VHH binders against Probable 2-keto-3-deoxyxylonate dehydratase (xacE). Designs and how they scored, part 5

Target 1, 289 residues: Probable 2-keto-3-deoxyxylonate dehydratase (xacE), of Haloferax volcanii (d4gp28)
Amino acid sequence: MHYHQLAVSGERRLTASRDSTTYDLTSADADLRTFGDLARVASIARTSVDRLAAELTEDADVVDDAFVDRHATVPVDAEEIWAAGVTYQISEQAREEESSMPDMYFDVYDADRPEVFFKATPSRTVEPGDAIGVRGDSEWDVPEPELGIVLRRGEIVGYTVGNDVSSRSIEGENPLYLPQAKVYDRCCSIGPCVVTPEDVEDPHELEMSMTIERDGEVIYDDATNTSEMVRSCDELVSYFTRHNTVPELAVILTGTSLVPEQPFDLQEGDHVDITIEGIGTLSNSVTTV
Key: E = the ipSAE of ESMFold2; O = the ipSAE of OpenDDE; V2 = 0.75 times the mean of E and O plus 0.25 times the DockQ between their complexes.

## First folded at step 1 (VHH)

Design d11 (framework vhh_7d4b_2)
Fold by ESMFold2-Fast, scan of step 1:
Formats: C-alpha cells, sequence, structure tokens
Structure d11 (fold): chain B 289 residues (1-289), chain A 122 residues (1-122)
C-alpha cells in the first residue's frame, strides 16, 4: 500500500491506496492520523502495517486521488533525516585510473564504513508541491534524487522518494563545510508517500528518474536504477543505528548517481520531479533562502 | 574563496624545457585533485595532466605523455607542470584547475586560474 499524510482544514488524516482505490483510514479510527500511528499499532499488535490497514479499509471512507494531491504533506513525521553518500557504482576505469575525483572519495567507496551524515529536521524539510531551497550565499546548487528508507526505532517500515538538495560550491571549498552545504533552510524534501516493504519487492531493483523544468522547458532528464547501489539498505541502517540514539521515526536518504553536471545550476523558479518505480513522483519548485 | 595563481610561462625554442607553477588558496589543497588544461587559438580547452590529492596518481593526455610531468607540494599549496622536449604544437595558454567531486561520481566542480601563455617558436 501507498500511505499519504494529509492536512485538511487543520486536521491530520492518514490515507492508504491500493489498486487505484484510496481509503481515509482516519475515518475508520480517529486515533490513526499519521503513518507513525499506524506503524506503532502494527508493531504492538505484532502484525504488518499493510494487514492492519486492510482491516481498517472495511470501515473507511473512499476519497479521490485529486483530494489526496491537494492536501498531501510530508508522508512521515521523521524527527531526523539522515543521508548516505558514495553508495552508487563507480566505473572500473574511473576507479583504476586517476580522475578528477579526490582520493578520499575512492577511500570511502572501498571502505567498510560508508559515508553517513545528518541531513534535516522537520523545520528544514519541505512537503510535496512546496519550494526547496538554494542558499543565497551559494554559487552552485543541485537536486539529488534518492531512495529514502523509512525507519521506526531503527527498523525499516517503508520507503519514500527524497531530494538531498545541496550547495556544491560550499562543499567544494572545504570538506569541513559539508554540514553547511547539506543542512540549511528547505534543504530537503520527502514524498509523495510511504510504500511498505510488502509492495517494494526489492529496494535494489527500482528505476529512478529526474526531470528539471525552467520556464516550461525541460532542461534535465535522466534516469538510473537502484541496482547500481553497491551499499545495501540494511548496511546503511546498521551504520546509522549503531552506537547512536535513534529517534522514533527517521528517514535515511540512500545517495544517488543522478546529479546534473556543470554548467547546470539550480535556480529560483525551477521545477524538479523525481520518480521512483512503485513509489511515485516527488515534485517541488525552487526558491532562494 | 578559491584562488589559483599561475606562473612560469614564457617563450622558448623547440626542444627546450619550461616549468609552470600554480599557487592555490581558499580550499583544503591537500584534499583535492588538481590539473592543467591548455587552450590554443581557435580550439577548445583540453586536459593536459591531472594529479590526485596525495600525488600518488597522475594522468596525461596522449600528446604530452612521456614529455610532461605533473607534481604537487602539499606543504606549499602548489602544483607544478614540468614540460620537457617542447614542440610548436604545445603553444597555448595553460590553466591551473582544482577539481572537486561533489556527489558520488557525478559533477566535477572546477576553479580556474587566469592562465599563463606558453609559446614555442623557432
Amino acid sequence: as target 1 above (289 residues)
Amino acid sequence: QVQLVESGGGVVQPGRSLRLSCAASGFTFRSYGMGWYRQAPGKQRELVASISYSGSSTNYADSVKGRFTISRDNSKNTMYLQMNSLKPEDTAVYYCAAYVTYSYGKSDYEYWGQGTQVTVSS
């Protein structure tokens, strides 16, 4: 099932979609208003999220997809969003020969320990349809389309689409500026929904694409597959959770191989669409922060 | 603020040698790869040589392989290009560049110097 969180007239509502029918689960039980609520109850009841949702659909109102699109917000209340890097395949030739890549990149690629870093709080996270940010002090910015892993108490409960929006110019000045390049106002978006593991047969076999439009014209259009990930979702979760205090709900963005090259620069007024097979499309405009 | 300052260009006869230097500031020099590009009149810029952050790996364009040697001194934040057996076709403006790979095998970020003229004439 696909789960959306809605904000309708100041009320939070949780919907579940399967086979072109969308159910308002909050209409079946007023205590179920967020994906976190549903995941918690499923855990206590020792059942799957999808089985619990299926029982609730028997008493739930049906709603239109257009209604969901109008009212959709972030699909999960992640207290923390983290991200991983250097997770996608590097060609053997680029690896064997000197390239423009720093040696530390190859060191991390070959290491047991992956790159894992803090990305966003809810105050920095943008909902579907809202504007992602480019820093006013940045000279070069890009979207980064990524599969997101949804966690409850460190356990995988679903997947979503994420955008690890970043300042390349600030990152390029010094490795110690990575936090400022990655963490700022409107630096992250997740959505449009959470899809449970039962509906994602293999998170390492998903097509991922991105288009960017400027003034109504497509200026970027490319695709990859999560099969290019050389790090497993389980491995990334293991490194995030070990020796750490994990929040009730978190998201880990898993990295990407799909980033526009120079002379591309993300600009105010651009529109970014990121699609992952079986999940959906995360859409955002761009503003300067 | 990244700044690259080139020196060592000039006019030399064929078969002679010249050494270019690039002084870098505004980034952690020892952590980033560097390269030399050149641009001859009416041609696009081409990569001549590149060097890893540690100096352990180097690459050269086929046209200069065996004649040019790239090196760096991380204690001085300086990169060098030793050009031996210079030919008239090596005449170009030579640019120092700093390479940063941002996101995992995609999208090199480049800073450029002002360029230094190398002229090889008989």
Scores: ipSAE 0.000, ipTM 0.215, lowest interface PAE 15.1, mean pLDDT 86

Design q01 (framework vhh_6qgx_2)
Fold by ESMFold2-Fast, scan of step 1:
Structure q01 (fold): chain B 289 residues (1-289), chain A 124 residues (1-124)
Amino acid sequence: as target 1 above (289 residues)
Amino acid sequence: QVQLVESGGGLVQAGGSLRLSCAASGRTFSSYAMAWFRRAPGKEREFVAAISWSGGSTFYTDSVKGRFTISRDHAKNTVSLQMNSLRPEDTAVYYCAADRYSYGYSWSSEYDYWGQGTRVTVSA
């Protein structure tokens, strides 16, 4: 099932979509308003999220898909969003050419320890349909389309689409500037929904594509497959959770090979669409922060 | 066929009271947010009050807060608006509305069902 979180006239609602029908689960039980609520109840009841949702659909109201699109918010209330880098199969030479420290990136690609870093809090995360940010002090910015892993207490409960928006110019100045290159206002977007592991049989066999429009013209259009990941989702989760404080809800963005090459620079007024097979399309405009 | 029918409107002197009722037929609206809107002559439709499907939350526009009270009766499938200390500026046609997904301040397009309205005239 695909789960959306909605904000409608000051209240939160959780919907579940199966086949061509969308159900308002909050209409069946007013205490179920977020994906986190549903995941918590499923865990306590020792059942799957999808099984619990299926039982609730019998008492739930049916809702219009256009209504869901108008009111969609972030699909999960992640206390923390983390991200991984250098996770996809890419020419080491091409990757090294992007960096001021090429040997460092090559060493990480070969190492047991992956690149995993803090990305965003809810205050820095942008909803589907809202504007992602580029830093006013940055000279080269890119969207980074990524599969997102949704975790409850360190356990995988679903997947989503994410955008790890980044300043490549700040990152390239010095490795110590990575936090400023990655963490800033409107630096991250997730959505449009959460899909459970039962519907994503293999997270390493999904087509991922991105288009970017500027002034009504498509200026970028490319695709990859999560089969190109050289790091597993389980491995990334393991490195995030070990020796760390695990929040109730978190998302890990898994990296990407799909980054526009220079001279591309993400600009105010651009529109970015990221699609992952079986999940959906995450759409955002761009603003300067 | 689904319909909302308002009643209780009329002419009242300033400082008086009226109770409006909205009866729903063709479907129960116990799971729906319910609202009252009004439209004064030559003005756009204005939100007045709303009540959540559970009855646990109520919302009012500032101009009626403390004077009007919205309530619902699930068994009778009705929503009521008790209007006290009425003022000439409260003169309008009052509409009952129902929507599965909203309460409080909503776009008119978000309310799926509307009544025909009941007229309230408050004389000075």
Scores: ipSAE 0.000, ipTM 0.102, lowest interface PAE 21.6, mean pLDDT 84

Design q02 (from q01 with D99K R100Y Y101G Y103D G104Y S106R W107T S108P; framework vhh_6qgx_2)
Fold by ESMFold2-Fast, scan of step 1:
Structure q02 (fold): chain B 289 residues (1-289), chain A 124 residues (1-124)
Amino acid sequence: as target 1 above (289 residues)
Amino acid sequence: QVQLVESGGGLVQAGGSLRLSCAASGRTFSSYAMAWFRRAPGKEREFVAAISWSGGSTFYTDSVKGRFTISRDHAKNTVSLQMNSLRPEDTAVYYCAAKYGSDYYRTPSEYDYWGQGTRVTVSA
């Protein structure tokens, strides 16, 4: 199933979509308003999220897709969003061209330990349809389309689409500036929904594409496949959770090979669409922060 | 096995035009990024142009922007390079290259399949 979180007239609502029908689960039980609520109840009842949702659809109101699109918010209330880098089949030379410290990217690509870093809090994360940010002190910025892994207490409960918006110029100045290049106001977006593992046969066999529009013209359009990941989702989850405090809900963005090359620079007024097979399209405008 | 075959090279006067074509056989290339590279006499192989897996995005080296146009035909498994306003410095052997999955790269080693090359000579 595809799960959306909505904001409707000041109320939060949770929907579930299956077989081209979308159900308002909150209409069946007023205490189920978020994906986290549903996941918690499923855990207590010792059942799957999808089985619980299927039972609730018997008493739920049906809503149309236009209603969902109009009211959609972040699909999960992740306390922390983390991200991974250097996870796809990408040349050491391509990474070196973006950094003043080229050797370290080669070392990470070949290492047992992957690049995993903190990305965002809810206050830095924007919902589908809202504006992602580029830093006012940055000279070169890019969107980074990524498969997101949704975790509850360190266990995979679903997948989503994410955007690891980054300042390449700040990152390229010095590796010690990575946190400032990656963590800032409006630096991240996730959505449009959460898809459970039952509906994603293999998270390493999904087409991922991105388009960028400027002044009504498509200026970027390309695709990759998660089969190009040299790091597994399970491996990334393992490195995030080991020796760490695991929040109730978290998202890990898994990296990307799909990066616009210079002279591309993300600009205020751009529109970014990221699509992952079986999940959906995450859409955002761009603003300066 | 995949094979790429270039055609359309030749001798042309400065200011003239040539259209290079790359035909792919052995499998469907709708999932491949495609690129053109060239090697001028006494130089290393350099990136010229690329077209994305989806076919909507095109990329060019600065020296050919506005003069060259890359395009692809998914039904025919072909990639074309239309070269206009040719200059003597465009003289090189031109190679077609394909990479599965990921977006294009300027690095030759990232490409899985290569053509044999077609020679372009631009006289003054």
Scores: ipSAE 0.000, ipTM 0.113, lowest interface PAE 20.4, mean pLDDT 85

Design q03 (from q01 with D99G R100P S102Y Y103T G104L Y105R S106Y W107S S108E S109D; framework vhh_6qgx_2)
Fold by ESMFold2-Fast, scan of step 1:
Structure q03 (fold): chain B 289 residues (1-289), chain A 124 residues (1-124)
Amino acid sequence: as target 1 above (289 residues)
Amino acid sequence: QVQLVESGGGLVQAGGSLRLSCAASGRTFSSYAMAWFRRAPGKEREFVAAISWSGGSTFYTDSVKGRFTISRDHAKNTVSLQMNSLRPEDTAVYYCAAGPYYTLRYSEDEYDYWGQGTRVTVSA
């Protein structure tokens, strides 16, 4: 199933979509308002999220897809969003060109330990349809479309689409500036929904595409497949969770090979659409922060 | 801007082997996904095999799995299809196709550049 979190007149609602029908699960049980609520109940009941949702659909109201699109917010309340880099073959080349230490990125690509870093809190995360940010002190900015892994207490409960918006110019000045290049106001977006592992049989066989529009014209349009990822989702989760305090809900963004190269520079007023097979499209405008 | 030229087709007896090659000219296409499609007499074009831009991922239609192998040579700008244990049912015109994306696609609609085709005839 596909799960959306909605904000409707100050009230949070959880919907589940299967085939051509969308159900308002909150109408079946007023205590189920977030994906986290549903995942918690499924865990306690020792059942799958999809099986629990299927039982709830019997008593749930049906809603229009247009209603969901109008009211959609972040699909999961992740306390922390983390990200991985240098996980696709092409991403190493792109990073090396703008890095002050190209050998360091090459070493990471071949190493046992992957690049894993903190990305965002809820206060820095932008919902579908809202504006992602580019730093006012940055000279070169890019969107980074990525498969997101949704975790509850360190266990995979689903997948989503994410955007690891980054300042390549700040990152390229010095590796010690990576946190400033990656973590800032509106630096991350996730959505439009969470899909369970049952709907994503193999997270390493998914088409991922990105389109960027400026002034009504398509200025970027490309695609990749998560099969090009040289790091597994399980490996990234393992490195995130080991020796760490894991929040109740977290998302880890898995990296990308789709990084627009110079002379591209993400600008205020741009519109970014990221699509992952079987999940959906995450859409955002761009603002300067 | 990319032009694709197939070669290696011909007549072969059932159980035999053929190696098809596709050479690209024009701008470099190392960032393209490459595929082979075929069209048998009286039928529509069908997907045969695809290889990602990196060569790290391959896909095959069920009827050729285990018999055909797709590969690419980045230095020579070529993609090859090694066809083993050929059957009369494999008789078709084989087309090389390139798409500007890194992803693998089964639909012919996703490929922007096509060769003229090379004929493979497998006799009983």
Scores: ipSAE 0.000, ipTM 0.114, lowest interface PAE 21.2, mean pLDDT 85

Design q04 (framework vhh_6qgx_2)
Fold by ESMFold2-Fast, scan of step 1:
Structure q04 (fold): chain B 289 residues (1-289), chain A 124 residues (1-124)
Amino acid sequence: as target 1 above (289 residues)
Amino acid sequence: QVQLVESGGGLVQAGGSLRLSCAASGFTFSSYAMAWFRRAPGKEREFVAAITRSGGSTFYTDSVKGRFTISRDHAKNTVSLQMNSLRPEDTAVYYCAASYLYYSGWKPEEYDYWGQGTRVTVSA
């Protein structure tokens, strides 16, 4: 099932979509307003999220997809969003052009330990349809389209689309500047929905595409497949959770190979669409922070 | 262009019945909750009745419960208000309204589109 969290006239609502029908689960039980609420109840009842949602649809009102799209917010209240890098097949030429320290990227690409870092809190995360940020002190910025893994208490409960917006110029100055290059106001977006593992047979066989528009013209259009990930989702989750305090709800962004090459620079007024097969499209405008 | 066109208003004697209809065009009718509001002479617009997108739930102001029935026809893109046991106090201009909200609220601010209104006069 696809789960959306909505904000409607100051009220939070949870919807579930199956096939071509969308149900307002909050209409079946007013205490179910978030994906987290549904996941918690499923856990206590010792059932799957989808099985619980299916039972609730019998008493739930049907809503139009256009209504869901208009009111969609972040699909899960992740206390923390983490991200991974250097997880896809990369060309040696592209890596050398992007970095003042090419050997560092080769070392991580070939290593047992992946690059995993803290990315965002809710206060830094932008909902679908809202503006992602580029730093006012950055000279080269890019969107990074990624498959997101949704976790409850360290266990995979779903997948979403994410954008790991980054300052490549700050990142390239010094490895100690990675946190400032990755963590700032409006640095991350997730959405449009959470899709349960039952609807994603293999998270490593999904087409992922990104389109960027500027002044009404398409300036970027490319695609990849999650099959090109050299790191598994389970491996990334393992490195995030081991020796760490894991929040109730978290998202891990899994990296990407779709990074626009220089001289591209993400600018205020751009529009970014990221689509992952079986999940949907995450759309954002761009503002300077 | 979005339009809501009301019809069926008129003069009726106390105790009589009247059926109002609202024809919707220019938008996806099944995606909207529909409502009827009224404005009596010298008063603000007040809620009368609402029906959800699916037609599965209806809501009424206390003064019309049991007397008025709201319904919708998705095939005809129409919402109707059957008014029975009319009283002089029901005299007003009746407005059709549409909202993208899942539930039709009683707040006028929650409605996106409005008709021009149809006049209902109930004589004693």
Scores: ipSAE 0.000, ipTM 0.126, lowest interface PAE 19.9, mean pLDDT 86

Design q05 (framework vhh_6qgx_2)
Fold by ESMFold2-Fast, scan of step 1:
Structure q05 (fold): chain B 289 residues (1-289), chain A 122 residues (1-122)
Amino acid sequence: as target 1 above (289 residues)
Amino acid sequence: QVQLVESGGGLVQAGGSLRLSCAASGFTFSSYAMAWFRRAPGKEREFVAAITRSGGSTFYTDSVKGRFTISRDHAKNTVSLQMNSLRPEDTAVYYCAAELYGSRYYSAYDYWGQGTRVTVSA
């Protein structure tokens, strides 16, 4: 099932979609307003999220997709969003262009330990349709389209689309600047929904595409497949959870091979659409922060 | 009850400026994105500009980009549209609208004002 979190007249609502029908689960039970609520109840009841949702649809109101799209917010209240890098096969040229220190990139690419870093809190995370940020002190910025893994207490409960917006110029100046290159106002977006593992049989066999529009013209249009990941989702989850305090809800962005080449830079007024097969399209505009 | 009340419309010569204002009441203003739409004589309603609930992002139709500026004031529950370098083609009734995101599609909007008339003379 596909789950959307909505904000309607100041109230939070949770919807579930299957077979072209969308149900307002909050209409069936007023205590179920977020994906986290549903996941918690499913856990207590020792059932799957989808089985619980299916039982609730009997008493739920049906809503149209336009209503969902109009009212959609972030699909999960992740207390922390983390991200992984250097997880896809990527060209030698692109790798060297990203950094003045390409040897470090090669070392991580071949290592047992993946690149995993803290990415965002809710205050830095942008909902579908809102503006992602580029730093005012950055000279080269890119969107990074990624499959997101949704975790509850360290266990995979679903998948979403994410954007690991980054300052490549700050990242390239010095490896110690990675946190400033990756973590800033409006640096991350997730959405449009959470899809449970039942609807994503293999997270390593999904087409992922991105288009970028500037002044009504498409200036970037490319695609990859999650089969190009050299790191598994389970591996990334393992490195995040080991020796760490795991929040109730978290998202891990899994990296990308879709890196717009120089001289491209993300600019105020651009529009970014990221689509992952079986999940949907995450759309954002761009602003300077 | 929800009300959106526009003001600031009028007659202006090409190249001039006007500032439209919209006063909102009866709902939690900070929870809603605000937009301006316009309807020219004999035409359908057209998107002009939108501002997100936080005020952190703005959107404009291409024909007004660089000339119009949308802004909001949470303390006063108002949204404003500063219209510069006006053209005869900008002649229309301008409507204030509210919804949770700031969509460019007019049917997405939950609340609408009555409109304020802007006439730009050649």
Scores: ipSAE 0.000, ipTM 0.110, lowest interface PAE 21.3, mean pLDDT 85

Design q06 (from q04 with S99E Y100G L101Y Y102F Y103T S104Y G105Y W106S P108D E109S E110A; framework vhh_6qgx_2; at its last look DockQ between E and O 0.02; V2 from the best seeds 0.00; counts 0 for: pae E 19.3 > 2, placed apart)
Fold by ESMFold2, look of step 2:
Structure q06 (fold): chain B 289 residues (1-289), chain A 124 residues (1-124)
Amino acid sequence: as target 1 above (289 residues)
Amino acid sequence: QVQLVESGGGLVQAGGSLRLSCAASGFTFSSYAMAWFRRAPGKEREFVAAITRSGGSTFYTDSVKGRFTISRDHAKNTVSLQMNSLRPEDTAVYYCAAEGYFTYYSKDSAYDYWGQGTRVTVSA
């Protein structure tokens, strides 16, 4: 199923979508208002999230897609968002020109240990439909569309779409600046929903696309596939959870191969759409922070 | 065997128009983004225009924006460059190129396949 978290007239609500029908689960049980609530109860009852949701749909109100879109918030209350880099296959020509790539990139790309880093707190993460941020002191900013792994207590409970907004000029200036390049106001968005693993046969076989519009015109439109990932979701999760106390709910963004080059630079007023097959479209405008 | 074959070059007067075509074979055309680069006499090869694999977006170097239009035809496996309002500064050998990962559209090192080029000469 696909799960959305909503804010409706100051109240949290949880919906589940099955067979093109969307059910307001909170209408069936007022104590189940978030995806985390549903996952916790399912765990206690030793059943799946989808089976528990299916039982609730028998008593739940039906809502349409416009209602969900209008009220959608972050799809899961992740206390921490982490991200991975150097996770997608590079072109054969780029490999042939190894001397032109930074030595540090080659070391991580070929090493056993993947690049996994802290990305965002809830206060730095924006909802679907809200504005992602570009730093006023950065000269080159890009969106980074990524498959997101949703974790509860370190275990995969679903997938989402993420935007790992990045200051490429700050990161490129010195690798020690990575935290400032990645972590700042409005640096991340996740959504629109959480899709459970039962509805995703293989998270490494999903089409991912991004469009960027400026002044009503499309200025970027390209696609990749998660099959180009050279690191598995399970591997990335293992490096997040080892030797590390994890929060109840977290998201790991898994990297991308869709990064616009200069002269492209995200600007205030741009609109970014990221779509992952089987999950949905995450849409954000852009503001300067 | 992968081939990119340009055609449509020639001699044209300043202010005139010319349409270049690039026929692609030996690979799945719809899986590749396409671009045109050019090399003027005594200069390094420079980016001119690119189009995404779907054809949904186009990109141009500043000096040709508004005058040149890149397009692609998936049924014929061709990419074209319509060049209007030509200037003597547009005189160059024009190259067709293809890449499977559209991330660095203006960098020639990102392109996997190249044509042999077609010469365009714009007379004053």
Scores: ipSAE 0.000, ipTM 0.132, lowest interface PAE 19.3, mean pLDDT 87
Fold by ESMFold2-Fast, scan of step 1:
Structure q06 (fold): chain B 289 residues (1-289), chain A 124 residues (1-124)
Amino acid sequence: as target 1 above (289 residues)
Amino acid sequence: QVQLVESGGGLVQAGGSLRLSCAASGFTFSSYAMAWFRRAPGKEREFVAAITRSGGSTFYTDSVKGRFTISRDHAKNTVSLQMNSLRPEDTAVYYCAAEGYFTYYSKDSAYDYWGQGTRVTVSA
């Protein structure tokens, strides 16, 4: 099932979609308002999220897709969003060309330890349809379309689409500037929904595409497949959770090979659409922060 | 030491009632959701009923809806299961369980606790 979190007249609501029908689960149980609420109850009851949702649909109101799109927010309340880099071969090559220390990226690509870093808090994450940020002090910025892994207590409970918006110019100035290049206001977006593992046969066999529009014209249009990842989702989760304190809910963005070529530069007024097979399309405008 | 101690089990005739109680100690009871599970001979453990941390929501498996009622008492650190209209098919060992509500978890943190179980036998 596909789960959306909504904000409707000051109230949070959780919907579940299967086939051509969308159900307002909160109408069946007022205590189930977020994906986290549903996942927690499923865990307590020792059942799957989808089985619990299916039972709730018997008493739930049906809503249309336009209503969901109009009211959609972030699909999960992750206390922390983390990200991985150098997980696709093309991504490593692009980073090496921009860095003053290219050997660092080459070493990480084949190493046991992957690049895993903190990306965002809820205060830095924008919802579907809202504006992602470009730093006012950056001269070269890119969107980074990625498969997101949704975790509850360090265990995979679903997948989503994410955008690891980055300042390539700040990153390229010095490796010590990576946190400033990756973490800033509106630096991340996730959505449009969470899809449970039961509906994703293999997270490493998904088509991923991105289009970018500027002034009504498509200026970027490309696609890849998650099969190009040289790191598994399980491996990335393992490195995030080991030796760490993990939040109840987290998201890990898994990296990308869809890096727009120079001289591309993400600008205010651009519109970015990222689509992952079986999940959906994450859409954002762009603003300067 | 963390303990969940069940009581109230026994032999009862079909149509009768029993009240199971679970006394919790050694952890912050108010930070945990509580549940009852049961295991019949030769079968796997199955969910029976759960109550959220606040006590605001309760959940039941279909076979017991309308017959069983779960409740909790924060002052006494207890969770109870009132079982009415008992059937032979309800014969099982009943287990109390607790699942924590925390914002952050570590690899060494205890999230769940289980009791030793109490036997319920319903005669035809």
Scores: ipSAE 0.422, ipTM 0.724, lowest interface PAE 2.4, mean pLDDT 89
Fold by OpenDDE, look of step 2:
Structure q06 (fold): chain B 289 residues (1-289), chain A 124 residues (1-124)
Amino acid sequence: as target 1 above (289 residues)
Amino acid sequence: QVQLVESGGGLVQAGGSLRLSCAASGFTFSSYAMAWFRRAPGKEREFVAAITRSGGSTFYTDSVKGRFTISRDHAKNTVSLQMNSLRPEDTAVYYCAAEGYFTYYSKDSAYDYWGQGTRVTVSA
C-alpha cells in the first residue's frame, strides 16, 4: 500500500491507499497518526504493516485524494536521513568536471565498503511541494534523485522518493567538505509516500525519472532504472547499521545516476520532479538558503 | 509532439454554463490522469478538478463542488469540464493538464503536460 502522512490543522493523520481508494487510518484508530505508529504497532503485533493497515481499512473513512494532496507532508518522520554515494556508474568526464580528485570516487566505487554519509535532520528535510535549498555560497548545485529506503530499527519497512540536493562546487573543491556540500538548510526532501516492500516487489527494478523546469520550460528530462545501482538495498542497510545504533525511524538514500551536465546549475525558482515507478512523484520548488 | 488544446471558453453571465474541452495528442492518453487548473487575474494557478486514468474517480476543489463536472473520453482523447452555475469568481484562464503518475492531483508541479489555456469570463 501507499502511505501518506497528513498534517491537518495541526493534527497528524495517516492514510493508506489501495486499489484507487484512500483510507484515513487515523479515523479507525486515533492512536495511529503516523507511518511510524503503524510500523510500531505492526511490529508489536508480529504482523506486516500492510496486513494491519488492511484490517484497519474496514473501520476507516474513505478520503478524497485531493484531500491527501492538500495536506500531505513528509511520509515518514525519520530522525536521521543518510545517503549513499557512488552507487551508480559514473563517467570519467563527469568526475573530472566535479572534483580535483576524481580517482577517490572510483576507488570507492570498486571497494567493498560503500560511501555512506549523514544527509539530514528533520529540520533540514522538506516536505513534498515545499522548496528544497541551494546554498548561497555555492556556485554549482544539483538535485539528486534517489530511491529512499525507510527503516524501522534497521529493518526495511518501505521505500520512498528522495532528493539529495548537493553542492557540487563545495564537494568538488575538497572531499572533506562533504558535510557542508550535503548538510544544510532544506538540503533534502522525501516523499510523496511510503510504499511497503510487498507492494514495491523489487526495489532494483524501478524506473526513475527527473524533470527540471525553469520559467515554465523543461530544461532537464532524463530517466534511469534502479537496476543500474551497483549496490543492493540490503548491502547499503547492512553498512549503515553495522556497529551503529540507528534511530527507530531512518531513511537511507541510495545514490543517483541522473546528473544534469554543466553548465547546468540549480537555481531559485526551478521546479524539480522526481518519479519512481510504483512510488510516485516527489515535487519541489527551489530556493536559496 | 505532445499537445493539449483547450476550447470552449468565453464570456458568460453569472449563473450560466460552459463546457470546456481539451484535446490531447502526442502521448498515451489512457496512461495519464487529467486535470483542469485555472489562473485568475493577479492570482496563482489553482487546482480545479482531476480525473483518474481510468476515469473511475474525480476530484474537485471545494469551491466548484456540485457545480463543475470533469469527464474524459478515451476514444476521443479528450477531457471535459462542465461548468454550471458560474460565478464571477470563476473568471480565469483554464488549463488542461496531464499527469503520468498518481501522486498529487492538486499540485501543478506533478503534471507533465499543459495546455495553453482557454479564457473564461463570468460577468456579474
Scores: ipSAE 0.000, ipTM 0.237, lowest interface PAE 10.7, mean pLDDT 91
ESMFold2 (binder alone), look of step 2: mean pLDDT 88; pTM 0.902

